# Ledger of designs, part 22: miniprotein binders against Hydroxyethylthiazole kinase (thiM)

Target 1, 273 residues: Hydroxyethylthiazole kinase (thiM), of Natranaerobius thermophilus (b2a1a8)
Amino acid sequence: MSTFNSNFKLGTYLTQVRQENPLVHAITNYVTMNDCANITLAAGASPAMCESRDEVSDFVPLAKALYINIGTINQEHKDSIYLAAEKASELEIPIVLDPVGAVAIKSRLDLVKDLLTNYNVSCIKGNNAEIKCLAGRKGHGKGMDSLDLGEDIQMVNSELSEKYNTMVLATGKTDLITKGNITVKVSNGTPLLGRITGSGCMLGILISAFIGASDNDWEAGIAATVSMGVVGEMAEESISSSTDLGSFRVKIFDHMAALTSKELQERGNVSEL
Short names: E, the ipSAE of ESMFold2; O, the ipSAE of OpenDDE; V2, 0.75 times the mean of E and O plus 0.25 times the DockQ between their complexes.

## First folded at step 12 (miniprotein)

Design t3 (from r2 with E6R L9F; at its last look DockQ between E and O 0.88; V2 from the best seeds 0.00; counts 0 for: pae O 3.2 > 1.5)
Fold by ESMFold2, look of step 12:
Structure t3 (fold): chain B 273 residues (1-273), chain A 83 residues (1-83)
Amino acid sequence: as target 1 above (273 residues)
Amino acid sequence: SPELERILFELIFLFMEIWQLRYELKGDNPELKEKLRELRKRIIELLKRLLEAKEGDPSVEELKKEIDQLKKELDELKQEVES
């Protein structure tokens, strides 16, 4: 009987990232690349962008985790994603998947489902709309823009987690992380994270770094999610006004680099549902 | 090993720098793009050899020499990109 251990040490996972300095292989979009590189370096890991068809199969074996963000998709990227995912699965290198744009674009939704079906994805991370859409909750509403299906996102997460044998992170006002029938709520964070570009992509690669440094992907994924929320809170505390969004972004990197395991443990706000 | 970690960071920085150069190219220059691609493949091979190496291994000094040569080639390519 596996149960969530609410006494687990969040700080251990941050320490392990800094000790291991894991190499994270990223296939991601250009818009968020610099932010992804900087948050990865700030956490103590090493980012590497490698998206070419003739490079990815040779690079994956060097990495501790593969981060796939489908925000910029073309045929060359699609081919590279399949080659990298196949190699990562062969070598048991964890895959973290970020289904950016899958709600609006059918071909992206199909790609995400294909990856989840054919490979061992360790974590899929999306907002509530993306997670509900992936679970088939489309077409509800009376011509208004609504994905309110009346279902608890916790139930949707559990359905996806069991269907694809993967950890599911649904990001929102609070973050819900589910593996099988166990869901934890992470209450760390600030609305300001939604006011800058790239915060979701930064979270995705951070999860990849934590999972890549650890033998416990479940707790590592939770620790990464808490870390992002905590540094967001610290960044908000460091600015004079909520209009200081440029400063807020810079402070995220400063606080991630300075975050101690003790601070992470003390500020983390995690509960089992 | 501190020495091996410094070499790793150096290779990762070069890898990202070349990636940035490819994205910043405005015009079509297939010969330059091919040269940059070849440098990235050499970095991947150097990373593989570095991760297999042990501190004090004679191959580490060979790696350093190859990295120095790669930096020189990159500097020459950067001058070409500028004009």
Scores: ipSAE 0.520, ipTM 0.813, lowest interface PAE 2.0, mean pLDDT 86
Fold by OpenDDE base, look of step 12:
Structure t3 (fold): chain B 273 residues (1-273), chain A 83 residues (1-83)
Amino acid sequence: as target 1 above (273 residues)
Amino acid sequence: SPELERILFELIFLFMEIWQLRYELKGDNPELKEKLRELRKRIIELLKRLLEAKEGDPSVEELKKEIDQLKKELDELKQEVES
């Protein structure tokens, strides 16, 4: 019996996104930028990919949230990230950070740690390996499923959350979202999300949109995570074959655009741990 | 406001289009890059103004005109990039 924790008003947060139409400032990689934009639009928010060093500080104040994905790192991009993070922190604009590649590249790990230490990051979203790596654990590079590492990801999330005073989302077969000692489990999604490019990045920017439209980062972040999972499930239900990955990708946008607050609330599978 | 939302989306799409054009730009064309940068700055300014605007304000009509002009300029730049 899926204990629908009726305590989370997931649908309300989707409604808020659509009503507020928050501008989401994104500094992200070139590979997923278009899909991040599309999913943001589909959710009812407004994406803005402003990464120019000369523009970013002026743009930050316009946005309701800043999404930082470190997937493309050059010096200009790094400078823009710092400028944006500084300005966002000054203005108390929530920052969502995606530590993509931090497991494999020390310079990225150092950058993420620096950002978490010095700026107001509202949420860090990574796979289990990335989260473990950030927490100082030995990560296996490509393993989304941390279950093989024997460590309780909940414990790691809590450690990381407390260390940097941030919400931690560890993505996997099930998603764990932690703030301090509180952890919720999201049991939505499909393995097909792991077979397309940018599903994690899309989730990150969705979290930004939801947080940007709400005064409750915790519940908004949960709702965003659920929404991505639910849309993934719906997209899978809409394809003819499990190999129709191209169609699946398109259907993600279709279903995000069509997703109702009721559907999100009804299909959401969230449990407190 | 549905109108303001439409304008917002239009600006966002233009912003993305400029980014795409910049990405597709082959070779080092500093002049074209600068033109695109200028257009982006203008869009940001229009966004600022839009976010401060109220539905039905005369300023909204002015914004629409400026957006139309920007579209024209962008189309011209697009032709230059494709050339």
Scores: ipSAE 0.140, ipTM 0.623, lowest interface PAE 3.2, mean pLDDT 88
ESMFold2 (binder alone), look of step 12: mean pLDDT 80; pTM 0.765

Design t4 (from r2 with L9R L51I; at its last look DockQ between E and O 0.78; V2 from the best seeds 0.00; counts 0 for: pae O 2.2 > 1.5)
Fold by ESMFold2, look of step 12:
Structure t4 (fold): chain B 273 residues (1-273), chain A 83 residues (1-83)
Amino acid sequence: as target 1 above (273 residues)
Amino acid sequence: SPELEEILRELIFLFMEIWQLRYELKGDNPELKEKLRELRKRIIELLKRLIEAKEGDPSVEELKKEIDQLKKELDELKQEVES
C-alpha cells in the first residue's frame, strides 16, 4: 500500500467533503431515496432528488456532481436523465452512473451505453455482472459471479475505462476500481452490506459526493469506496450478532457521521494490482 | 460556516419532503401538483441564493424568513391532502 503512503492522503478527501458541503443532484428511485439521502448527509454532503424534466436543467448548475441510478424506466425519467447529463457535461459537472438492471433489461443497457458514449461520465459503478455485461461478455456463468478479483474483471474494467474514458468500479467481495490501465483493490467492507437494501446506492452517491468535492476524481472515488467499506466494518463491530441487521443499518449512518480522516487513513485497505 | 450548512440541510429536507409528497399523491390533482411544483421551484431559487451567500450577508436573514414561509405553506398543503 506504499503507493498511497507518500502521494495519496486518503483522509483528506473526507475532509474536503465536509469543508465543501457539495450538493449532489440525484436521479434515483423512491425506494433507494432515504438510504442515499441519509448516507450523503452523514458524510457531510447534501443530496437533492430531482428527476422532473421541468426541474433538472435548473438544478444541475447548482450541483457539484450528478448521480444517475437507472433503476427507474419510463419515458419521463429517460428524458430527464438525458437532459441532466447534457447539462452536466456542458458545465463539466462530474457524472456518476449506476447501471441497475442493465443485465436483465436491454433498454437499460442501451441507455447506459448511450450515456457513456455521448457524455463525460466520471465513474460507472456496478457489480461484476453489470460491468461484464457492459463489456459484451457472457455474464451468466458462476465463474463471472464468483471471481471478485479475477484477472478477467481487471481486464474488463480496463477495457471499459479506456473505451469510454471513465473510471470503472466493479463491486464484489473486494472492490476493483480502474482508470485506464491502473487498477486498485479496496478490501474494506463486510458481507453484511449485502444483507441490507440500499448499500449500492449509498456507495454510488458517496462516490458522487467525494468526486464533487475534489479536483482529483480518481483518488476521491477510491476514498469514497474505502469510506463505505470502513463504515460497514465499524457497524459490524458495533453489533452483537450478524442477525442484528436493523442495528447494523442504523450503525452505518452513525459511523459515517462520526468517521474521521485519521480513522479512514488508518483503516483503509487499498492495494495496487 | 455552520449557519449556512444548517440552512442548506433544512432546504434539502424540504426539497425531499415535497418530493415524497408528490410521489405519494394518488390520482390526478393538477392544482395540488402545480402548488408543489411551485414550492420546489422556490426552493431551487433559495438554494441558488444560499450557494452564493457569504456568512453574515443580510440575504441570509431573508432566506430564513422565506424558508419559514415555505414550511408554513407546506404544512397547510399537507393538511389539505389529509382532509
Scores: ipSAE 0.498, ipTM 0.811, lowest interface PAE 2.2, mean pLDDT 86
Fold by OpenDDE base, look of step 12:
Structure t4 (fold): chain B 273 residues (1-273), chain A 83 residues (1-83)
Amino acid sequence: as target 1 above (273 residues)
Amino acid sequence: SPELEEILRELIFLFMEIWQLRYELKGDNPELKEKLRELRKRIIELLKRLIEAKEGDPSVEELKKEIDQLKKELDELKQEVES
């Protein structure tokens, strides 16, 4: 029985995003940049993809949150990430970090660990494999389900959260969000989200928007995670065939834009573990 | 403020358009890249000013004028990129 934990005011956080219209500074990969921008706009926030080394330090103070996705790594991009993270930490602007590719590429893993160690990262969001890899566990590059990896992802989340003093979101069939020893399970979404490009990146920037609009990173992060799942479910419900992936992608934006606080609250499936 | 929010959205869209143009640029075109960079810097400055602005301030009208000018310049650059 999905205990609808009525204790989370999920809808309030969506309302806050729309009311505040937070500027979200994003340093992300070129593959998902457009969709990240679109989902941010659909949610009622303002995206800014400013990654230039000569601009980033001046831009950081304008934003309410910094989203860092390490999907595109070159020297200039790396320099910009460090400059942005440093400035954001100085100004106590929340950083959301997406460790994409850290499982397969050591240099990315090292970068993520460095960021987590030296800067104020409010949330790390990755799939089960990425989270396990960051925690020093053996993982496979496409590991989505914790059950396949033979290790309790909740325990790994807690270890990682405590180690770096950050909120940890491990995405999968179900999403686990952890701060310290507290873990929440989000049971929203659809497998179709895994069949389009950038669903994880879109989630990352949404978390940034929600956190940027709120003083409660924990509940805001949960609400953002639920929102992505809910719009995925709604988008799936609105397509004619399970193969209509192009339509599904478009419908994600449509449903995010149309999503009401009431719908988010009612459709949200969150449980404490 | 609804007015300030509208201006913010406009600036963000312009910023995105410049990004898109830079992405679509074929070849090195250093001059065009520099022009686009300059426009981005101007947008960032306008954003800074907007954040400090209050609803109804005379400065808001000035911002709108500067944004209109920036749009014109961007349109000109779009034509150059497409040619």
Scores: ipSAE 0.301, ipTM 0.729, lowest interface PAE 2.2, mean pLDDT 89
ESMFold2 (binder alone), look of step 12: mean pLDDT 80; pTM 0.757

Design t5 (from r2 with E6R L9F R22Q L51I; at its last look DockQ between E and O 0.89; V2 from the best seeds 0.00; counts 0 for: pae E 3.6 > 1.5)
Fold by OpenDDE base, look of step 12:
Structure t5 (fold): chain B 273 residues (1-273), chain A 83 residues (1-83)
Amino acid sequence: as target 1 above (273 residues)
Amino acid sequence: SPELERILFELIFLFMEIWQLQYELKGDNPELKEKLRELRKRIIELLKRLIEAKEGDPSVEELKKEIDQLKKELDELKQEVES
């Protein structure tokens, strides 16, 4: 029985995003940049994709959160990431980090570990494979849902969270969010989210928006995760066929824009572990 | 403030348009890239000023004028990129 933990005021955090309209600074990949912008706008926040090395340090102070996705790595982009992370840490602006590709590419893994070690990362969001890889476990590249590696992802999340003093979101069929020894399970979403490009990136920037609008990173991060899942469910409900992936993608934005705090609260399925 | 929020969105959209335009640039056009960079810098400056602005301040009207000018310049650059 999914204990609807009525204790999380999920809807409040969506309201806060819309009221505050936080500017979210994003350094992300070119593949998902547009969708990240669109989902941020739909949520009621303001995206800014400022990645230029000569501008990023001046831009960081304007934002309420910094989203870093390492999907596009060149030297200029890497330099901009470091400059942004340094400035954000100096100003205590929350950083959300997406370790995309860290499982397959050592240089990305090293970059993520460096960022986690040296800067104030409020949240790391990755799939089970990425999280396991960051924790020094053996993972396979496409294992969003692969709980099959025999290790309890909750334990791995806790280890990683404690090691880097950060909130850890491991995404999958169910999402696990961990801070220290506390773990929450989010049971929202649809497999269709895995069939479109950038759903994970969109989640990352949403977490940034929610965290940026709140003083409670933990609950804000949970609410953001729930919101992405809920709009995914609603989008699936609104398409005519499970193969209408293009329509599904568009409906994610529509439903995020239309999502009420009440709907988020009512549809949210969160449990403490 | 609804007014300040509208201006914020306008600046953000302009910033996105510049990004899109940069993405669409074919080949190495350093002059055009520099023009776009300058526009981004101006937007960042306008954002700084906007964050410090209060509703009803005379400075808000000045910001609107500067944004209008920036839009015109961006439109000109769009035409250059399409040609």
Scores: ipSAE 0.260, ipTM 0.705, lowest interface PAE 2.3, mean pLDDT 89
Fold by ESMFold2, look of step 12:
Structure t5 (fold): chain B 273 residues (1-273), chain A 83 residues (1-83)
Amino acid sequence: as target 1 above (273 residues)
Amino acid sequence: SPELERILFELIFLFMEIWQLQYELKGDNPELKEKLRELRKRIIELLKRLIEAKEGDPSVEELKKEIDQLKKELDELKQEVES
């Protein structure tokens, strides 16, 4: 059962994705491209992986959302990111940003800050370390309890959300989604999601699909996050051993495609902070 | 329109096939990469025309014919890459 506010109807957003069939323009890394495409299709949206600098400005107007993952960076990819972000901002097409590698690589950190500064980014999604790094904070020592983790990242989320006028999702042991000074905690998911490649990319493009299908980016972003977690839980329940990682991956797509609005609402585990 | 939506999905699947084929190319094969790039440009143009189309328009039948031709060309390129 969920502690979520009964007036917050998560299932509505999944229904909207399936009714609208939003086209999501993705600029993402090659390793996760197939998984990102398949999870998008399973949710009821349409993925498009257009990343050539000569093509992106023509493609963005066709899309309902732009997903940018910086996990594979070369000059062509970087040029395409800027061109796509500029066009999306001109057309008020929502941008979802995944700052992969920004903690370790200064040029990636600079790119992410540049995008957040110059364009209207609807959501930035990263792990706790990436989010803290964007806020200019050095990592904290290990061993902090769950209360310290939640309160620390909640303040960082709010700071970034206010600074860049964007929704911030910090993924970790608990997932915290913040817009302004309002934070929601999502408790759905399974550690098995961390044992396969691409789960972060899949979450990012799902958020893009949900936001692209809706006029309420805040609730749509939460619904996407809950959906990924619920599907992970259902996939885990469908395998006989935690070593069945191949089956687990396949079951994520099966469960996303079969997920009903009722199941999402019933299984969602969301708390307001 | 269900017909226009089906055409959209068909174009999206073809677009993904072309990118997957390009990523599977081993070594530097600029001639094949350019052929694949040309097919992507044609798909983008077809998508633009699809957005402007209405169910029943003569332009929809023209789109379907061009999609069929594009599928033939892609099938031939797929054989070149795989053999």
Scores: ipSAE 0.329, ipTM 0.715, lowest interface PAE 3.6, mean pLDDT 85
ESMFold2 (binder alone), look of step 12: mean pLDDT 80; pTM 0.745

Design t6 (from r2 with L9R R22Q L51I; at its last look DockQ between E and O 0.87; V2 from the best seeds 0.00; counts 0 for: pae O 2.2 > 1.5)
Fold by OpenDDE base, look of step 12:
Structure t6 (fold): chain B 273 residues (1-273), chain A 83 residues (1-83)
Amino acid sequence: as target 1 above (273 residues)
Amino acid sequence: SPELEEILRELIFLFMEIWQLQYELKGDNPELKEKLRELRKRIIELLKRLIEAKEGDPSVEELKKEIDQLKKELDELKQEVES
């Protein structure tokens, strides 16, 4: 019996997002940008995709959080990321980092490590393979659900968290969120989230929104992770067939918009490890 | 305030529309790109002013007027991109 740790006030953080309507600055890839914007709006936050090198430093101070996804990297984009990360760190604006593609591309891995080393990253979110790769482990992974049966992901999360003084979210069938030696397991979601594009990116920007609206990055990050999972479950319940992936995607936005703090609190499945 | 939140949402939507237009631009049209850049800069400035604004401040009405003007200019640009 998964002890529903009734101690997490998950619903409060969703309420806070909607009340604060935080501006989330996103530097992300073109593939998922629209869905990231839509999920942010659905959650009750305000997305801003400002990636221009000339504008990014002026825009950073306006936002409550900075989401960085390294999925599309050219030199201009890299320059903008550094400028944004520098300014955000200076202003103590929380940074959420998505290391997408770091497993396959060394230059991306190096960029992520550089960001983690030199700037104040509040949260790194990746699949098990990406997290293991960042921790210097060998990993192979496809999508969010990388079945890497190797080392205990909890240990890897802790190692990575301590190394870079950041919260680490390793996504999978179950999500593990770690800060130092503390790890929480989130048991929400559906395999269907792995069958649509951008579910991980949407989660990343949601974490940014929740963290941006709160003074507690740890609990806000957990609540955001639970929210994405719960909305996925609700969307799956709302489709007629498991193959209705297009409908499922639309229903994610519908259910995020309609999600109540009560539903989030009641459906959230969080346990401390 | 509800009013300021509404204005914020409007600015964010306008910013998204500009982004979408930029994405849809086929080919190298430096003039259109520059126009879009200018609109983005204006939105950023309006956002800065909005963050400093208080509910009921006369400055809010001025912001609304500037937003309306920006919408018109954006609509004109949309027509140019579609032609």
Scores: ipSAE 0.273, ipTM 0.713, lowest interface PAE 2.2, mean pLDDT 89
Fold by ESMFold2, look of step 12:
Structure t6 (fold): chain B 273 residues (1-273), chain A 83 residues (1-83)
Amino acid sequence: as target 1 above (273 residues)
Amino acid sequence: SPELEEILRELIFLFMEIWQLQYELKGDNPELKEKLRELRKRIIELLKRLIEAKEGDPSVEELKKEIDQLKKELDELKQEVES
């Protein structure tokens, strides 16, 4: 029986982000751009949106990580994703993949599977439905997550992680992060994160920044996930009512910028499954 | 180097600002879109030179001069878009 490494220091990874100021190349859409940019800056990293076919191959070598969010897709955007992923793989620049819309849109599902098959993707993050859909699973009731009583997401994560040699993050009430047959549960966070737009994109680009600043993608990915959850908790604590969703959003950025490595270490709620 | 980090942040902010401007264009204006594209390609070249630069390198002053020119050109294009 293996236990989580007792020498794991969450705070080290936040320190590395702030020391390295990694440039994160993002291919995403306008809807998520401001949230992605602001949370990345708040963490101490540098975001850059670059999705043009004639720019991406020149830009990827400048970055420490490539974040791909497939929320809007056309042929030129798809071409750019392939060009960027090819260059990132050639240069061993980590790729973080966010499979937005893959549950509902077959062409997006196919793109995600193709990227996972042909390139070295360091992390794929999605909600339970997205992760199960990638594994070819069916949901119960009207959706995969509406009545999901039969199959453990931990087992699905492990299957995907081994199949694609990638870290798999399944977001939910608690977050399950799997690499190979090892799964860690992150219990940080607040339901309020689900009441604003952009929390998923913020998590995806934070993972990219942490991984890009570190030689240990596994622990860096966990630290990023904990950081987002902790900042959500701090933001919730600093508002007067759960109806203060506008203030909650603003406080996320404030708390990410102010978060210390000591606070991250002390507040982190991580356990081995 | 604090100086090099400041230049990096300035270039990244310009890069994102132009990206946002390209998205906010309301009509099909190929000439304006091409001008914005050219500015972004220039920023990519400046970023390449910045990564190769060393603190105290004479090329840093050249970068600053080109950034100032790029900002002037962007300001002119922003007024054109707004109109």
Scores: ipSAE 0.536, ipTM 0.821, lowest interface PAE 1.9, mean pLDDT 86
ESMFold2 (binder alone), look of step 12: mean pLDDT 79; pTM 0.739

Design t7 (from r2 with R22Q K26E G27N D28G N29D; at its last look DockQ between E and O 0.95; V2 from the best seeds 0.00; counts 0 for: pae O 2.2 > 1.5)
Fold by OpenDDE base, look of step 12:
Structure t7 (fold): chain B 273 residues (1-273), chain A 83 residues (1-83)
Amino acid sequence: as target 1 above (273 residues)
Amino acid sequence: SPELEEILLELIFLFMEIWQLQYELENGDPELKEKLRELRKRIIELLKRLLEAKEGDPSVEELKKEIDQLKKELDELKQEVES
């Protein structure tokens, strides 16, 4: 039973993104950068990919949010990430962190933990495996979805959230968003999102856009998560075959651009746990 | 402001375009890379000015002129990269 919790003003936050048109500073990987830019534009925000060490500190103050995806790690990117995170924290610009690859690569895990420890990360978004790994658990999973059905993700989210004083989004068949002991479940999306490249990265930058346009990171983050899921559902509904993955990808952008606050509010499936 | 939003989007697209060119030139001509870096710096400066601007200010027209010039320079650089 879809408990429509009428208490979440999901549509309002989409309206705010479009009204504010927040500049979102992104340091992300080359694989998903274009799609991250496109989804940001489709949502009504402005993406800026600035990762150069000589520019990043000057650019940070211009943005309403900083999205950090650690998918491409070289020394220059690492330096830029630290510079950006430092400046963003100084200016109280919200940081959204995507720990992609932290499960498989120790250096990435260490980087993420360092960022979470030393800077003001407003939201960490990862799949169940990544979140479990960050919390010191073992986990397996690829992409946005995780097949790891082991330990209770809600408990792990709470532990991680409290440890680093951050909002935690664990993505999967259902998304769990946690701040402290409060967890909400988002039951939007489609398995097709796991069959295209960058759906998790697109979600991360959307969260950044929504948070950047609002003073309420919690509800904005929820609304962003719902929006990605709803758009995925709409895109799936608009393709002729479940194998039309190319068309599905294009339709994500189309539906994000066309998404109304009313549709987001009506289609959103959020419940408090 | 619709006008300021349009200018913002234009700058963002230019910034992305330069990024794409820089990516393509990863092992390319250092001189071209430096030119692209300079253009990026100019865009950042224009963004700073834009964020301080108000709709209808004379400064907005100056920004538009500078953006037009930047576009021309970028087009020239694209031609150099493709040659």
Scores: ipSAE 0.278, ipTM 0.714, lowest interface PAE 2.2, mean pLDDT 89
Fold by ESMFold2, look of step 12:
Structure t7 (fold): chain B 273 residues (1-273), chain A 83 residues (1-83)
Amino acid sequence: as target 1 above (273 residues)
Amino acid sequence: SPELEEILLELIFLFMEIWQLQYELENGDPELKEKLRELRKRIIELLKRLLEAKEGDPSVEELKKEIDQLKKELDELKQEVES
C-alpha cells in the first residue's frame, strides 16, 4: 500500500538498535526526562541525561548519539549545549536537535541557528511552524485558514537541509523528512499523540537512538519516525476510548518494547514525494 | 555480551537516579550537591572503563565491586535527601 522503494528495509534499523544498544546522550529538561528515558529503553537503547558543564565533554565520547532539546534555557544550559555539540562534531557523533520554543523565543532560535551553522547536525526535528521560522518565514500562508501552515513545508525542508547539510523532519498530520532535495512522507501515527505530553521528545530521542546504531542516518531517521507512528497506532488500537489518554501513554511504551521488525515493515506507511 | 550489557544498564540507571536527586536538590545543601556530583563523575569514569573493557577482562569484576560501593553510597545519600 506504500509507494516507497521496496529495497528500503525499515525493520533492519530496529534490529540494529536492539543489537547495538546504543548509549544516547540527552541534554533535556526535567519535564521531558521520563518520557525520553522510557521510550529509549523500550526501543532497546540506553538513555543518559547529562547537562552539567563539567560533565558533558567527558560524557559525549561515550555516546553513539547526542540529543539536544532546548525546551529550557539558562546560561549554564547553553554552555553545556555548545560544549557537547563541539565534542560530538569533533568525534563525528551524530547530533539531533529539537528546537522547542524557537518560534516564540528569539534566543532559542538564535541558539538553534548557531548550532546548525557551526556544527555537523545530523537531524533537526520540529513542527511546521518551528521549521518555517528557522527558514526565515512567518509560518502562515495567505487566506483565512491557519491550518494551511504546512502547504510549502517540503520546499522549506529542502532549503534548510541544503543550507545546513542536515536532515530535516517537519512533524504534522504527516511527517516530512528531507535530506537535500529528496523528501519522504511518513503517514503513520494518530492524533492521540498530540494529546499527551512528551511525544515530541520521544520522537527526537528515538531518532537519535536509530541514527546512533546505524551508518545510514537518512534511512535510520525514517525508520525511527515510522516506529513512533506505528507504536502510536498500536497504542490507539489497544484502548477502549480516545479518552483513555493515560492508558494510551502507557501502551506507547508497551508497544515500543514489543514492536518487531516484521510489524514495523508491514505497518510502515512511507512514500517518496 | 549479556554481562557487559547488564553492567551498562546498572550504571545508566544509577546515573538517572542521581540526575533526579540533583533536580530535587536545586536549592539544597551544597555539601550534599557536591557528593551527588562526585558520584556522577565516578559513574562516568566507570562507563569509560566498561565501554573499553572486553568480556572476560579481569577489570570487569573490579567494576562490579566499585558499582556495589557506589550503590551503597547512593542509598545513604538518598536517605539524607528524603529526611
Scores: ipSAE 0.564, ipTM 0.846, lowest interface PAE 1.9, mean pLDDT 86
ESMFold2 (binder alone), look of step 12: mean pLDDT 80; pTM 0.754

